# Ledger of designs, part 27: VHH binders against Fibroin light chain (FIBL)

Target 1, 244 residues: Fibroin light chain (FIBL), of Bombyx mori (Silk moth) (p21828)
Amino acid sequence: SVTINQYSDNEIPRDIDDGKASSVISRAWDYVDDTDKSIAILNVQEILKDMASQGDYASQASAVAQTAGIIAHLSAGIPGDACAAANVINSYTDGVRSGNFAGFRQSLGPFFGHVGQNLNLINQLVINPGQLRYSVGPALGCAGGGRIYDFEAAWDAILASSDSSFLNEEYCIVKRLYNSRNSQSNNIAAYITAHLLPPVAQVFHQSAGSITDLLRGVGNGNDATGLVANAQRYIAQAASQVHV
Below, E stands for the ipSAE of ESMFold2; O stands for the ipSAE of ESMFold2 at other seeds; V2 stands for 0.75 times the mean of E and O plus 0.25 times the DockQ between their complexes.

## First folded at step 16 (VHH; framework vhh_nb_b201)

Design t_F4 (from k_DL with D99F; at its last look DockQ between E and O 0.23; V2 from the best seeds 0.00; counts 0 for: pae O 11.4 > 2)
Fold by ESMFold2 at other seeds, look of step 16:
Parts: structure tokens; sequence; C-alpha cells
Structure t_F4 (fold): chain B 244 residues (1-244), chain A 122 residues (1-122)
């Protein structure tokens, strides 16, 4: 219905805990072979399961969105790049230093477009698992592949915005991913860092219900093409409402 | 100075059990993942088991169901319980510690122990 398709900053977000977000996340992770996960990724997986088990919507929303992004990045046979994430990170940190967020607002479209493209890969785990080894992850094609960005300034802002003990632990893990020689790990570090920037986290807070529905569909072994489209639409709508 | 000291190796008959220990010092143990690797003569070192800093466990397919890794953060010690041992488990077993290491890249571990010999007789 029309009411289901309307999200805004003033709408009450869907309560994820009725869907038991921790169970949804756990089932989605079962589609990723353990040989495709580094110990750093496994540690992130455990943090996200703990966050999803919390009673508050914000923790659950963050866990769901990060899980979807990580699984999508692990699903591509040929890694994409981190250019959209690096750009949003750098433009945000520039805004924090200068007080001018115009560049940050301009970076959001490409970033959320990239996120939306990655969501297609999650559905492919179920409907075309044999073809994923030949798939190419989304790429914008910037210098350096987006691996170098102001990581510490971004995390200073992330940690300053929240009292969550999970974020301190996550910072340590993501820093290892950031410093890895593995390009997929670097991309995941950039995605997690970009996701947790406070204005970006607001978009996922508003979109988490649709992302949860997608992960539940995939976790049940269902073709989730329609759920991908719904998640992409809700993310785009929430992104249009970002203000700083 | 960082030290990892393995103990508990020895000679055991096939089908038997053995428990390895690795005592750690010189770093904040609770922040590190701990792993066990093994190396038979003339072969490359291979992954056996890993326990993350939060306690999640991961195993090589060849030992899954027979070996159990655990940790005691109060004693700065990681353990490997080895049941249903086979002659092909014969190797020097090494304890390793790494801050958020990849399973696939053994050279990314920060610290390694000296090793303890496990010999399984038929």
Amino acid sequence: as target 1 above (244 residues)
Amino acid sequence: QVQLQESGGGLVQAGGSLRLSCAASGFTFSDYGMGWYRQAPGKEREFVALISWRGSTYYADSVKGRFTISRDNAKNTVYLQMNSLKPEDTAVYYCAAGFLIYISESEEYDYWGQGTQVTVSS
C-alpha cells in the first residue's frame, strides 16, 4: 500500500525486534561459506549478532544494515571498489572540520546507489549461486580504488556521536580490515565506516525494516527480487531526507 | 616480552585423547584471537583451530567434530582438546596469537609459540 512506501524523518520506524533481528542475521550469515570469512569478519559477525539482540531499534537497525552490506561484498566473485564509501567518508570529515557539509550531501547519491547495487548480490546467493564466482562487484573506478580515506577522523566522529560500547570494539576490528592487504576486506572496512557516519546511520535507521525483510527472504531460501527493489526504494527515499 | 608456551604434547595411541595448553604473557590476552596450527616433517604449516577474542570457534574440516578449542582469559591460556586421534594427526602443534587476523594468511599472526610434539601411534 501507499502508506508502506512512505518513509520520512518524522515517521515512526518499524520495530525490528518483533522479527527477532538476531535470528534473521544468523540465517543470512549461513549463506556465506566460512572459508570466505577472515577472523576479522567473523569478529564483526559476532558483534553484529550481539547488537541485533539488543532491545533498542537503533542497535538492531545498524546490525541489519551492516550485515547486508558485508554479505553483499562477500558475494561478488570479483571485488568492486570502495570509491563511493571513501568519498562519503572524506566529504563528511571535511564537513566536520569546516562546518560546510555541501560536499557531503552531494556524495550521498553515489554512495546509496552503490549500496543498492550491492543488495542485488545478496539475492543472487539464493537464485544463482554458481554464477556469483563470475560476478563483478559495483565499482566507480577512482584512483586507488577508494582504500585511502581519513579513517581516524571518521571514527573520531562516529565514536563521539554515541555511547555504545559496541562501537569501541568495532573500531578495533574495522581498523584491522582497513589495514589489510585484502581488497575485499578494505571495501568492507570502508562500507562499515561510511555506514556508521551519523547522518548515514539515520538513513539505515529509517530503511532497516525493508532490509530486514530482504534478509529474511534470502535466509528462507526465497527469490527476493521484489524485496531488493523495496529496500532500494526505501533507502533512496530516506536518503533524500538527509539534512545536516 | 611476549611469550607463548605450548604444553601437553606427547605420545598417544590411535583413538586416544590429548589436551594441549598455550600460556600467554606480555600482551592483553583478551584482545587477541588465538589459533592452533600444525606442521608435519617436510610439510607446510596448516590451520587446525581458531578461537576469536569473543570466543567464537572455527576448525579445519579434517579436525571438526574431534578437536575443541577453548580459552580461559583469567589464566591467559588457550586449550586444544584432541579426541579420536589418528596417526595423520602426528605433527608439531603451534600456538599463535593475532589481532583480528585472517584465517587464510598465517603470516599475519603477531606471535607464535615454539611448538609441542604430538605423536599418534597406530
Scores: ipSAE 0.005, ipTM 0.307, lowest interface PAE 11.4, mean pLDDT 81
Fold by ESMFold2, look of step 16:
Structure t_F4 (fold): chain B 244 residues (1-244), chain A 122 residues (1-122)
Amino acid sequence: as target 1 above (244 residues)
Amino acid sequence: QVQLQESGGGLVQAGGSLRLSCAASGFTFSDYGMGWYRQAPGKEREFVALISWRGSTYYADSVKGRFTISRDNAKNTVYLQMNSLKPEDTAVYYCAAGFLIYISESEEYDYWGQGTQVTVSS
């Protein structure tokens, strides 16, 4: 069965899983075999579970959005690339340096389109797990496959915009993923970094309820096709409101 | 310079107890996971216990229920309370520190102490 949950963009949920999204993401993580995770990825998983256990909406929203992106990258049998994430990171940091965010605004469509494709891969964990092993992750194509971006400038902006105690911890773990030669680790580093850019984080803050519903459906073993479509709609709507 | 100094080892009768301490300096202690490892003569060093920088604890099956790891961030010290000691627990015990370690199934620690001898007589 499928559960469809809808949130208007004029309505910010108080709590995205009765205040405790950690059980939702924990059940979704169970669909990813522990032998498919590096130690660094396991450490990110535990940080995100801790963030989801906090009583505040922002921590829970961040945790569910990052979890969705990571699970998708771990699930495809042939990894895609992180070019959409790298482009949005570089366009944002260029905007911070220059005061001109036109490039950043142009990067959002491809980035959130890529996020939408990744959400569909999450549903495939349940409905076609055997076929997912032969799937190819989304790829936009670029020099370096998404490894070429200003990681430190991005994280300077992320850390400056938040008082969260988890972000220093997360920075250090994501930096290990960024410095890895493993392409899945680098993709995950780029996607986490892109998710946490302040204007991007606001999109996920507004759409987190629909992403949580998707992860709950998947974590319960349900076909979540309708929930993917709903999350894609909420993300697109929130992205249209980015004001840089 | 980073320094890890173990203490509290010694000779104890089977069934007895010891408390090991590891005093740390040269890094921001609260950002580090702390672990205990041990090495008996002629054997490889083995994991005993770990406490993450946030306080989550993990134990080897051989010591679970008998040993307790704890930390005092105000004193920059990690402890290993060892109860119901057995002759098989005889080893040199090493303290280790790793930056933001939460889970580790390998020796990915950044710093190691010099060790303290624990001897459990039959």
Scores: ipSAE 0.000, ipTM 0.281, lowest interface PAE 11.0, mean pLDDT 81
ESMFold2 (binder alone), look of step 16: mean pLDDT 87; pTM 0.884

Design t_W32 (from k_DL with Y32W; at its last look DockQ between E and O 0.47; V2 from the best seeds 0.00; counts 0 for: pae O 8.8 > 2)
Fold by ESMFold2, look of step 16:
Structure t_W32 (fold): chain B 244 residues (1-244), chain A 122 residues (1-122)
Amino acid sequence: as target 1 above (244 residues)
Amino acid sequence: QVQLQESGGGLVQAGGSLRLSCAASGFTFSDWGMGWYRQAPGKEREFVALISWRGSTYYADSVKGRFTISRDNAKNTVYLQMNSLKPEDTAVYYCAAGDLIYISESEEYDYWGQGTQVTVSS
């Protein structure tokens, strides 16, 4: 008499933590508190904690997904590049400008593949931390290492899609990361910008429960290999449903 | 003209306490993060504590639970309360300001004070 729960492709997104996502985020941040980061990154961290404390799912989902990405970018000893993020940003802003989103649709596979690779880094903080100091973050290769994209056009689109005061404050801080000489800061700026593009944000909105489970597992010091795989699966499934 | 001026250093016995202050001028203090770094003779400058413009704090492992950073935006001042001092805490303590202050000393930094000496005797 064994019972097996089966999940379907149309399942409702998994619940974020019963109270608020802020405690999950705070514990996850402790794993990278000894990494090199700027005050601008610390200010983003605080905005995301405040956003995670809101009562609405969308704010909590956004905070969880951004936190996971930032932690992943801070995990590798040598930063990768921002090429997947820059490509999705430029393809999206070109689509908004021209009405042609074919390039944007083509950019999504590489971007979410890159996100999936970054989720593996989060688990490595627990299971293989000594190896991370020599690891190189994921890179796709492109001119400028992903620093070349229309930051202002992207943020115009992001801010136009929402009345959130958090996004206005976040714009100011992410612009400091974008203008930094530090490649890790630049990568984080590109990731946050790409994440907040409305169609991309919807993918993370649908996947946030699985990402929360991953961060909770890592925050508790647990091997989260299975949770990484689940988050990757939910992201891929949500990404396949993107409509523009 | 940005200026950071530390004060409150001195000689103290092990187990004692000191409170460092850093008075800031020449910028909109409430918009910037503030930090404390220290440098012992013959060693590289190292991170001690940081407070973000929103008030979040971060500490080096060697000082967690003993040191507390705080800020008073009305007085444009950041403080470092140092308790349970050890001889290993002996150093020149520097105040720093900006949004690009990296915890590692190998990154670009905006502004630094002149330092204040803390000496902890056995």
Scores: ipSAE 0.012, ipTM 0.419, lowest interface PAE 7.8, mean pLDDT 81
Fold by ESMFold2 at other seeds, look of step 16:
Structure t_W32 (fold): chain B 244 residues (1-244), chain A 122 residues (1-122)
Amino acid sequence: as target 1 above (244 residues)
Amino acid sequence: QVQLQESGGGLVQAGGSLRLSCAASGFTFSDWGMGWYRQAPGKEREFVALISWRGSTYYADSVKGRFTISRDNAKNTVYLQMNSLKPEDTAVYYCAAGDLIYISESEEYDYWGQGTQVTVSS
């Protein structure tokens, strides 16, 4: 057997912005207080940093989009809900089972609207961090707060659409978030799952550049109000082109 | 059946060292984060150190530079090497396992050991 010792310094200086996706998401994560993260969330953070370090655009775009969604849900002191994510997940999996995607198409507007509202919270990490602890995250209100969806059917579809080894590892960790009793963890699981649904992932693939610009602005400590608006616009444009 | 069994506690003089071990069974050890917490007399239980399943480590400010958490996945064991011990390190030390242990506190459903006493005399 082999004993491996690894140390991390809680006061490690922030990563240098080298223009690459991995440094962008690493610097953005530094704004989230570690006391607001579970071990499973920390593991997701590390997987996303590794994905952002890959040479291919799809991995980088996925890492950036997921990072933005997760940070948004970690930035408010009182969690919002994941009802928009649960609705889009269930509408999609119902569509896969039935062949009728009308419900899924109808769920996209509310989901991407909610995503856009969450992007406003990311900017608040920079411009109003002292009040963010008392903020309530966006909530649509539904039974279970966004916990009630067919997790396994969704991940069957996600894994069938890609041969990425990172998705297999991520599935295991996100399943633990899904099964957590902590509502922040449940919200993160729902949003990661929704972000990775194949048609949704295409929206983020197309809009990842604007999301990267937003995360870079936040990571550099800049007021990113204009970058939020830009990301919201690109997401809306990409979402309007979805066909299933 | 999940079991966490701490060992290595005892009495030590200030400036001395101890190594705590926590043997785990009944779950897939390599899939979980492991942590150490302590409860001093008259105080609330507090975070000491955490090691994620990927090996990232986190420490309370009060022990940074003196304590080292490590894991041996082949032996299903987590360790806490405690150097330069001070009387204020006197506490019952608890091993914990879970993917939901927050750095600053524990959740009610994390798996916990029974604790091992560490006493540091001046």
Scores: ipSAE 0.012, ipTM 0.399, lowest interface PAE 8.8, mean pLDDT 81
ESMFold2 (binder alone), look of step 16: mean pLDDT 82; pTM 0.846

Design t_W7 (from k_DL with Y102W I103Y; at its last look DockQ between E and O 0.51; V2 from the best seeds 0.00; counts 0 for: pae E 10.7 > 2)
Fold by ESMFold2, look of step 16:
Structure t_W7 (fold): chain B 244 residues (1-244), chain A 122 residues (1-122)
Amino acid sequence: as target 1 above (244 residues)
Amino acid sequence: QVQLQESGGGLVQAGGSLRLSCAASGFTFSDYGMGWYRQAPGKEREFVALISWRGSTYYADSVKGRFTISRDNAKNTVYLQMNSLKPEDTAVYYCAAGDLIWYSESEEYDYWGQGTQVTVSS
C-alpha cells in the first residue's frame, strides 16, 4: 500500500531550484574522476541527468538523492559493503510477502543513519581528495557483503509504483550492476535499489531540497560541512514519518 | 549463440579513411555498451573507443578527433569511422560488448569479435 507519489500538506520538502537540478548534478559529478566509474555507472549518471531535467519535483528529487548516494559510494578508494542497503531491501520485500512490516520499520533508522554518515564522504571529495582515494568505504559486515537480497522482488515493487520509462531503463542497467563480479558495481546496485523502494523514496522526496543544497555546495567547490549536517537532519526528520 | 563479426578492414594509404562495422547477434544489442580495441603485432591489445547503450562516447587520446564511434540499434551494428589514418593505426581491430566496460579495463567485456585487419601504408 505504500506509494512514493503520495504527497500531503504536512510534508515540507525544500524546493529544488527552478529546473536546475540537472546543472547541480552535473557539477557534482565533475568531482568524481571518470576513470573511477564503469560504463554502467556512466549510463546511470546519464539517466539521472535526464530525470533531473524533467519539470516535476518527484523526478528531480529522485535524481538528486540517487546521485548523492552513488557519489558517496564512489568517494572512497576501496569499496565498503552494501549491508545496510541489503538489510532494508530484504526487510521490505519480506514485509510485502508477509504483510508484516515490523522488520522493515526497524531497518530504517540504521539505514538512514548510515546514508547520512556517508554524505560526509561527498564533502571530503572537495576538502581532502588525496587522502580519500586511499580510504576504505564503510563496511558493516554481513553474509555476502550485501549481495544477498531479492533483487527481482524489490524491483517488482519499485516498477509497480510508477509508470516511469526512466525506471524501466534504470532497472535494466541496475540489474547488470547487480549481476557484476565487481564489488563496487554490486554496492551501487544495492544502494540504488534501496533508494527507490517506495517508502524509502518518500524520505528522499521530502529531504531532496537539503540534498540539492549539499550537491550545489560541493559542485561549487565549497566546504559543505554545514550542508551535510542539514541534510542529515532533514533525512532523519522525514524518516520518522514513514508509515507502512 | 552470441556472435560479433567485424568487417570493413583493408589496406589504405596514409591520410585516408576507413569505416569498420561490427554486426551483433544472439543478445539484446540495445542493452550493451560496445567498444573497439586494437592489437599490433608484438604489442598488447589497446583501447580505441567505446559507446554506451545510451550513446555516450569515449576515445583513446591517440585517436580523438580522427575516429568516431556510432551505433545503430535497429541494425544491431556498431561502427568505427576512421579518418586521417596513420601507419601507426595498423592493427587488428576487435569489437567487444559488455555493460561494465571501464575505459581502461578490457577484462570486463562479455563478448569479443574475431577481429578485422587494418593496414595503413605510407
Scores: ipSAE 0.005, ipTM 0.301, lowest interface PAE 10.7, mean pLDDT 81
Fold by ESMFold2 at other seeds, look of step 16:
Structure t_W7 (fold): chain B 244 residues (1-244), chain A 122 residues (1-122)
Amino acid sequence: as target 1 above (244 residues)
Amino acid sequence: QVQLQESGGGLVQAGGSLRLSCAASGFTFSDYGMGWYRQAPGKEREFVALISWRGSTYYADSVKGRFTISRDNAKNTVYLQMNSLKPEDTAVYYCAAGDLIWYSESEEYDYWGQGTQVTVSS
């Protein structure tokens, strides 16, 4: 007997999980409907896959963390806001200008709590996707819905922390999202910017292994409840060690 | 001033091929995403294909496998290669440019061309 596998031209094949960050990112993105991705989001997806394919751990960690944040934001049926991201961005840039980071340190708990809540949504993409169409994304509420923050000051700090060509390219993409007329694009810009603030990026650098495991579980279609809990734990531990 | 100039339209028999071109000027072409849209008489303008500034592509289901979008940043030109044409492909085809384009949203592109007629006879 012969088994014939037919690949349809109209179906996008799922990427093979080879254990590398790029592969796990690609498989996780397969669960997000293409009609929910703007051309700008498709550009972000591609640059994050390129970053994840580098041999450099920092690039891989950053790509994994950003992917998790973006997928979580896109997974809710009713969009949330970006207020947690905007608050941490503004608190950080205020600290850079004033030399006083007390506000930034206070913003970390709420921001990483918000990140942790969003990780639960990622798991629901595979275990209860029908329920997600009725879900409401996290919303803290603030002036402008999270669209008001010092974008250029934040990116000055981000780019000063590294000479990576990927960050320069990402800045160009994210600036276009920031300046978009679409509020979802603005939210994604805020999330990416917040994830890349140097002290925040260090938290994700330290927790990237657990986030990678989560994305691998989701990308393989597995219930990742334990992996979410583990990622939340590692993020909280790393966040408690932040010094500025 | 910004200009988008489509060319390459015309009359073609079913099963035939055409290549549309859209030459751009007045903006930094390599920073923009480019799209092709079409409008048949009495119908709403509909999405055909997108190419991002990085070269990532997306197609309407009705044209996947038959149409190919590409860009040449050195010539400031986007192309639409249309193969296996059907009478249903008859429309005015428009080139569009935007730095952030939501293909599933009603967001307006920054710039539009004048359109080029494609007519496919059976």
Scores: ipSAE 0.006, ipTM 0.318, lowest interface PAE 10.4, mean pLDDT 80
ESMFold2 (binder alone), look of step 16: mean pLDDT 85; pTM 0.868

Design t_Y31 (from k_DL with D31Y; at its last look DockQ between E and O 0.82; V2 from the best seeds 0.00; counts 0 for: pae E 8.8 > 2)
Fold by ESMFold2 at other seeds, look of step 16:
Structure t_Y31 (fold): chain B 244 residues (1-244), chain A 122 residues (1-122)
Amino acid sequence: as target 1 above (244 residues)
Amino acid sequence: QVQLQESGGGLVQAGGSLRLSCAASGFTFSYYGMGWYRQAPGKEREFVALISWRGSTYYADSVKGRFTISRDNAKNTVYLQMNSLKPEDTAVYYCAAGDLIYISESEEYDYWGQGTQVTVSS
């Protein structure tokens, strides 16, 4: 039903540096103060570091993409919403239920546009940390702020697509984030869930090398403006090739 | 019935040590984050230490290097080892349990203990 096997003749997915993925993630997390994290978010951080330590590209790509998304949401002083994520989750689960993915395809542009905007926030953690307290995260606006989606249907699809023990553990933790009274926890749950939807995960699989380069630059304290632009380009290109 | 019961408080001279315990019952302890908070007279309750369900630990800056939080899931108990105690550490210490807690703020936890007094004399 979904095939993401089409690459442009000039675009090849970049390898993630296998020996450095967990350190790249760890250094990026250091820019988010531990006092801004819940226990559940800290547990997701631990799972993602473990995934990044695996020897397979898919685990590393997933860990890198999820880390970038979470850090971006945590870095804004005034949090954005998760409406783009909720919309892509709902349209995907509707597509699974009905066999019609037209709504899902239409939801991808806003979602990956939102992801791209969030990547700029990650660079700002390093180059302009004093101003981030006043920054506003991207928001699309919707009823419920992006909490209204079929969480269990989405995770049924995610878990059916993989036998990963990390996904089962992550489900338990993300369900706690989803059921939290805290809107930032709800936003993180929506973004993790959206990142792990099978066709979305394929986009990040193809763009993970560029996201890794970005996180490495940021983690080393470097201005990564060019790396942000490159990651945005790879994400947009991979997203345009999604077939469901 | 959920119960968190602190013990181990008391009077100690500056530079001394105490070990607080918090015994938990009535919920699935291994799936909860556990925290210690304290409240001195006339002050707002403040964060001291936190341990995640997977065992990651986090501390207030004022206690780093002096206090150690730990948990024993087999005994449903969380501990706070307090070393190099100062008069400023004098407070009622509360154990708390929650499945979602922000470290920097006193969030409403699912459960709180009754507190145990720690008094550190000159």
Scores: ipSAE 0.012, ipTM 0.424, lowest interface PAE 8.4, mean pLDDT 81
Fold by ESMFold2, look of step 16:
Structure t_Y31 (fold): chain B 244 residues (1-244), chain A 122 residues (1-122)
Amino acid sequence: as target 1 above (244 residues)
Amino acid sequence: QVQLQESGGGLVQAGGSLRLSCAASGFTFSYYGMGWYRQAPGKEREFVALISWRGSTYYADSVKGRFTISRDNAKNTVYLQMNSLKPEDTAVYYCAAGDLIYISESEEYDYWGQGTQVTVSS
């Protein structure tokens, strides 16, 4: 149960990590070489840093969870697919239309299991970056590799759940990623969209402290193996409480 | 109808400065990332600089601190200010526009200009 810390100017401890969500995110992003990012991904990075600088927990939690998901996808030398994300998106939007969320509830285990596997890759950026270039990201295999889902219905639900100006800006950028011919961009669009589905976002809201600890550990250059395991446990616990 | 038209190239002495411009038309300029690439005779085309639609800038290591990319969305123009020029900077410089690009992958650009020659003499 770790809360995001905020210090006043006169109370900042004598270290280079101020403990704020924006600083945590910024340090974690430094482990992904800018030459491995598209311009659109760099702009998402900047939006997430701005979101993390807000004073409210929900904005900070959303920013850290999305950052972890994106960095994890970018970490493997051979990208995985976005099939777990596409499945949870389609299952959720089908549930919204029908009123029946059984399919969505069934999609949560595989999706959060996939998220947990990806958290291991984040730690490897720090402790084994050279070996990571030979790694293969998790791939479930599905039609379209995770590019087939109702993007607009998902974002209608996302935007209806929040008045955040950052989500409107993010929608525009993620739509460009979704419509790209580049498969990595398509995968990032699916991951962001899945992370922001209202029930999924609640899981990350409840587990954000553990994810923040993980990103802080890797951002400081530390072996975060125990922090990965802790984040996986908190995510699984929060996911078990999802209702409709 | 998309056009990218470079200008400002020429002959310059080593240590000198030059400013390249690239005027864009036929697409919504403010939605695009803009980049500069260069190609010397007998060499592969290489990345020089890019600027995102939000204005974030990125540079090749060989030009960092010497070159500055900027954009003016009101004029649909991207610029490359080149300072402290070296003979190794001699190349044809190409303007490029792309919605989503990897900095290391020039194949991701949607549109390219015809190029402008920059020659730096000793």
Scores: ipSAE 0.012, ipTM 0.413, lowest interface PAE 8.8, mean pLDDT 81
ESMFold2 (binder alone), look of step 16: mean pLDDT 85; pTM 0.873

Design t_Y56 (from k_DL with S56Y; at its last look DockQ between E and O 0.40; V2 from the best seeds 0.00; counts 0 for: pae E 9.2 > 2)
Fold by ESMFold2 at other seeds, look of step 16:
Structure t_Y56 (fold): chain B 244 residues (1-244), chain A 122 residues (1-122)
Amino acid sequence: as target 1 above (244 residues)
Amino acid sequence: QVQLQESGGGLVQAGGSLRLSCAASGFTFSDYGMGWYRQAPGKEREFVALISWRGYTYYADSVKGRFTISRDNAKNTVYLQMNSLKPEDTAVYYCAAGDLIYISESEEYDYWGQGTQVTVSS
């Protein structure tokens, strides 16, 4: 059983703040074959485990959301693309530069719809792992595969939004993924960057409980179809409330 | 000029131990992941161990529990402590450095050392 307190910042549900986020993401990472991880991805995995072991909800929520996104992208054996991420990154940075966020607001629905669809791939690691090896990863299709976006402007905004030492270390690692010749590394760089844009991170902060439930179900070896649907619903609900 | 120089190899009897060192120069060592690979005559180069610039370690199943990788960023050196050596460990051991290092056979490192011979006798 859990005790839920929805009135105080210091009294968060035990299932995410009690160090269980670290255990949950550790078990979820075990479903990704280590031979498909670069050294930079291994470093991201360790940063996220450290974030999940912090006592505050925001660190745990960020670790859970990023873990889910990365695992979804690594689940298929053939890389997809970063088009949804690149679009939301560029529309956000254009908004910061111009003061006009209309393009960014228009990019959110497609991005979160894509993120929600990707959660289905996480469940497939449990129920159909043999077929994923030769499946193509998530893709929307665009010129260049979404690997060209304003990386530095995005990270300027991300780092300005928080004084977390984890974000500074993560920036260095994600920059290596961004500059890699490997398309999977480029896709992961884009999705991490998009997840950490301040308005996007707020959506995941609000939906992290449902994402944690999904990762727990998968980590325990359970068919998580209902948990995927639940996480998709909470993400959509949180996304509808975004204000820039 | 980038250089990776392995040392510490040699002839050792089964059950013995060796410690390999790899001294690095010509690049910012603390920015790179470091790995050890080995190659027996007539065989493909095989992953042994890696350590990230953050200190995350990973080992091939064949060496887990027997080998330990470590790094000293102040000395620009990575180490491989090899215990309980078996004749099957006989190979040329290579040090490698890379920003992005994959464990699969398609992995690509930016820099490689020239290797040091380890020979384990029965």
Scores: ipSAE 0.037, ipTM 0.519, lowest interface PAE 7.7, mean pLDDT 83
Fold by ESMFold2, look of step 16:
Structure t_Y56 (fold): chain B 244 residues (1-244), chain A 122 residues (1-122)
Amino acid sequence: as target 1 above (244 residues)
Amino acid sequence: QVQLQESGGGLVQAGGSLRLSCAASGFTFSDYGMGWYRQAPGKEREFVALISWRGYTYYADSVKGRFTISRDNAKNTVYLQMNSLKPEDTAVYYCAAGDLIYISESEEYDYWGQGTQVTVSS
């Protein structure tokens, strides 16, 4: 038979930046793509691509925010911990049980400050990739490194806030990450869970445009320092308006 | 009781094809990732192919384009279609199942089959 090859392995086309959220996150993933990644993390990547391809803004915003959080965590050569995420998760679930969200409100500043610091790591993938492989991710140092939180109570609240089939699929995958013995997987489970807590998701819903601009800049190989600062500002603004 | 039973191995000429099957029982098959590994005499067990519980596939570089992994959740079975076989593909092929699967960490699989011999003569 005759085989017609349009491309070789040296000529495979890049994903095209067509302005849509799905191409933006796909190109951003290229910066942390490697073959030694857990299959559960790869499944999350595909769920987020599917969410980014939906026609509704909420799905796109959620996919962009989660992608940014995961890429930031994967970008440092030595991973940090998930203590900021675990704290906001436990503070929120305590609030749901008690009806008192004062502790949760107090946890938001530190959590979003941590998120903002992590956005700087995404830009480093472009401007200092060699230095980044030697960097250490943020570590706040708590018992269990951020693996100790009420996972099921958090996801009960997340799933109760929406009937989305993506959230049900994501719950199953994130539970596997949560139960893993691999600390990177555990950290990603905590970050995804924290990003999806209903009041936290509202912050990312409002700031997703600026996060998308950041990921687009990085995906195009641009120094995104100004885009990081802009995303940090919009996140802080949205966080100041959280209603619980 | 969990069982993974491979079948479809045998002797084949170089350039030929074989289709391996792995029938699973004793666990909720659709909740597990499934993998194929192989071990030649005197060598370490090596990764061949993996299919996630969501259906995403991954292959070792040495088999890309020649092998295809698939699953049928209705029959609790994972398959490995092996085309364009080479003598270096000669090995015992094992299927494996895990709910905490990492491509590089084969020791984390929960369940392993007994293996099926594939021999490719030149």
Scores: ipSAE 0.006, ipTM 0.361, lowest interface PAE 9.2, mean pLDDT 81
ESMFold2 (binder alone), look of step 16: mean pLDDT 85; pTM 0.872

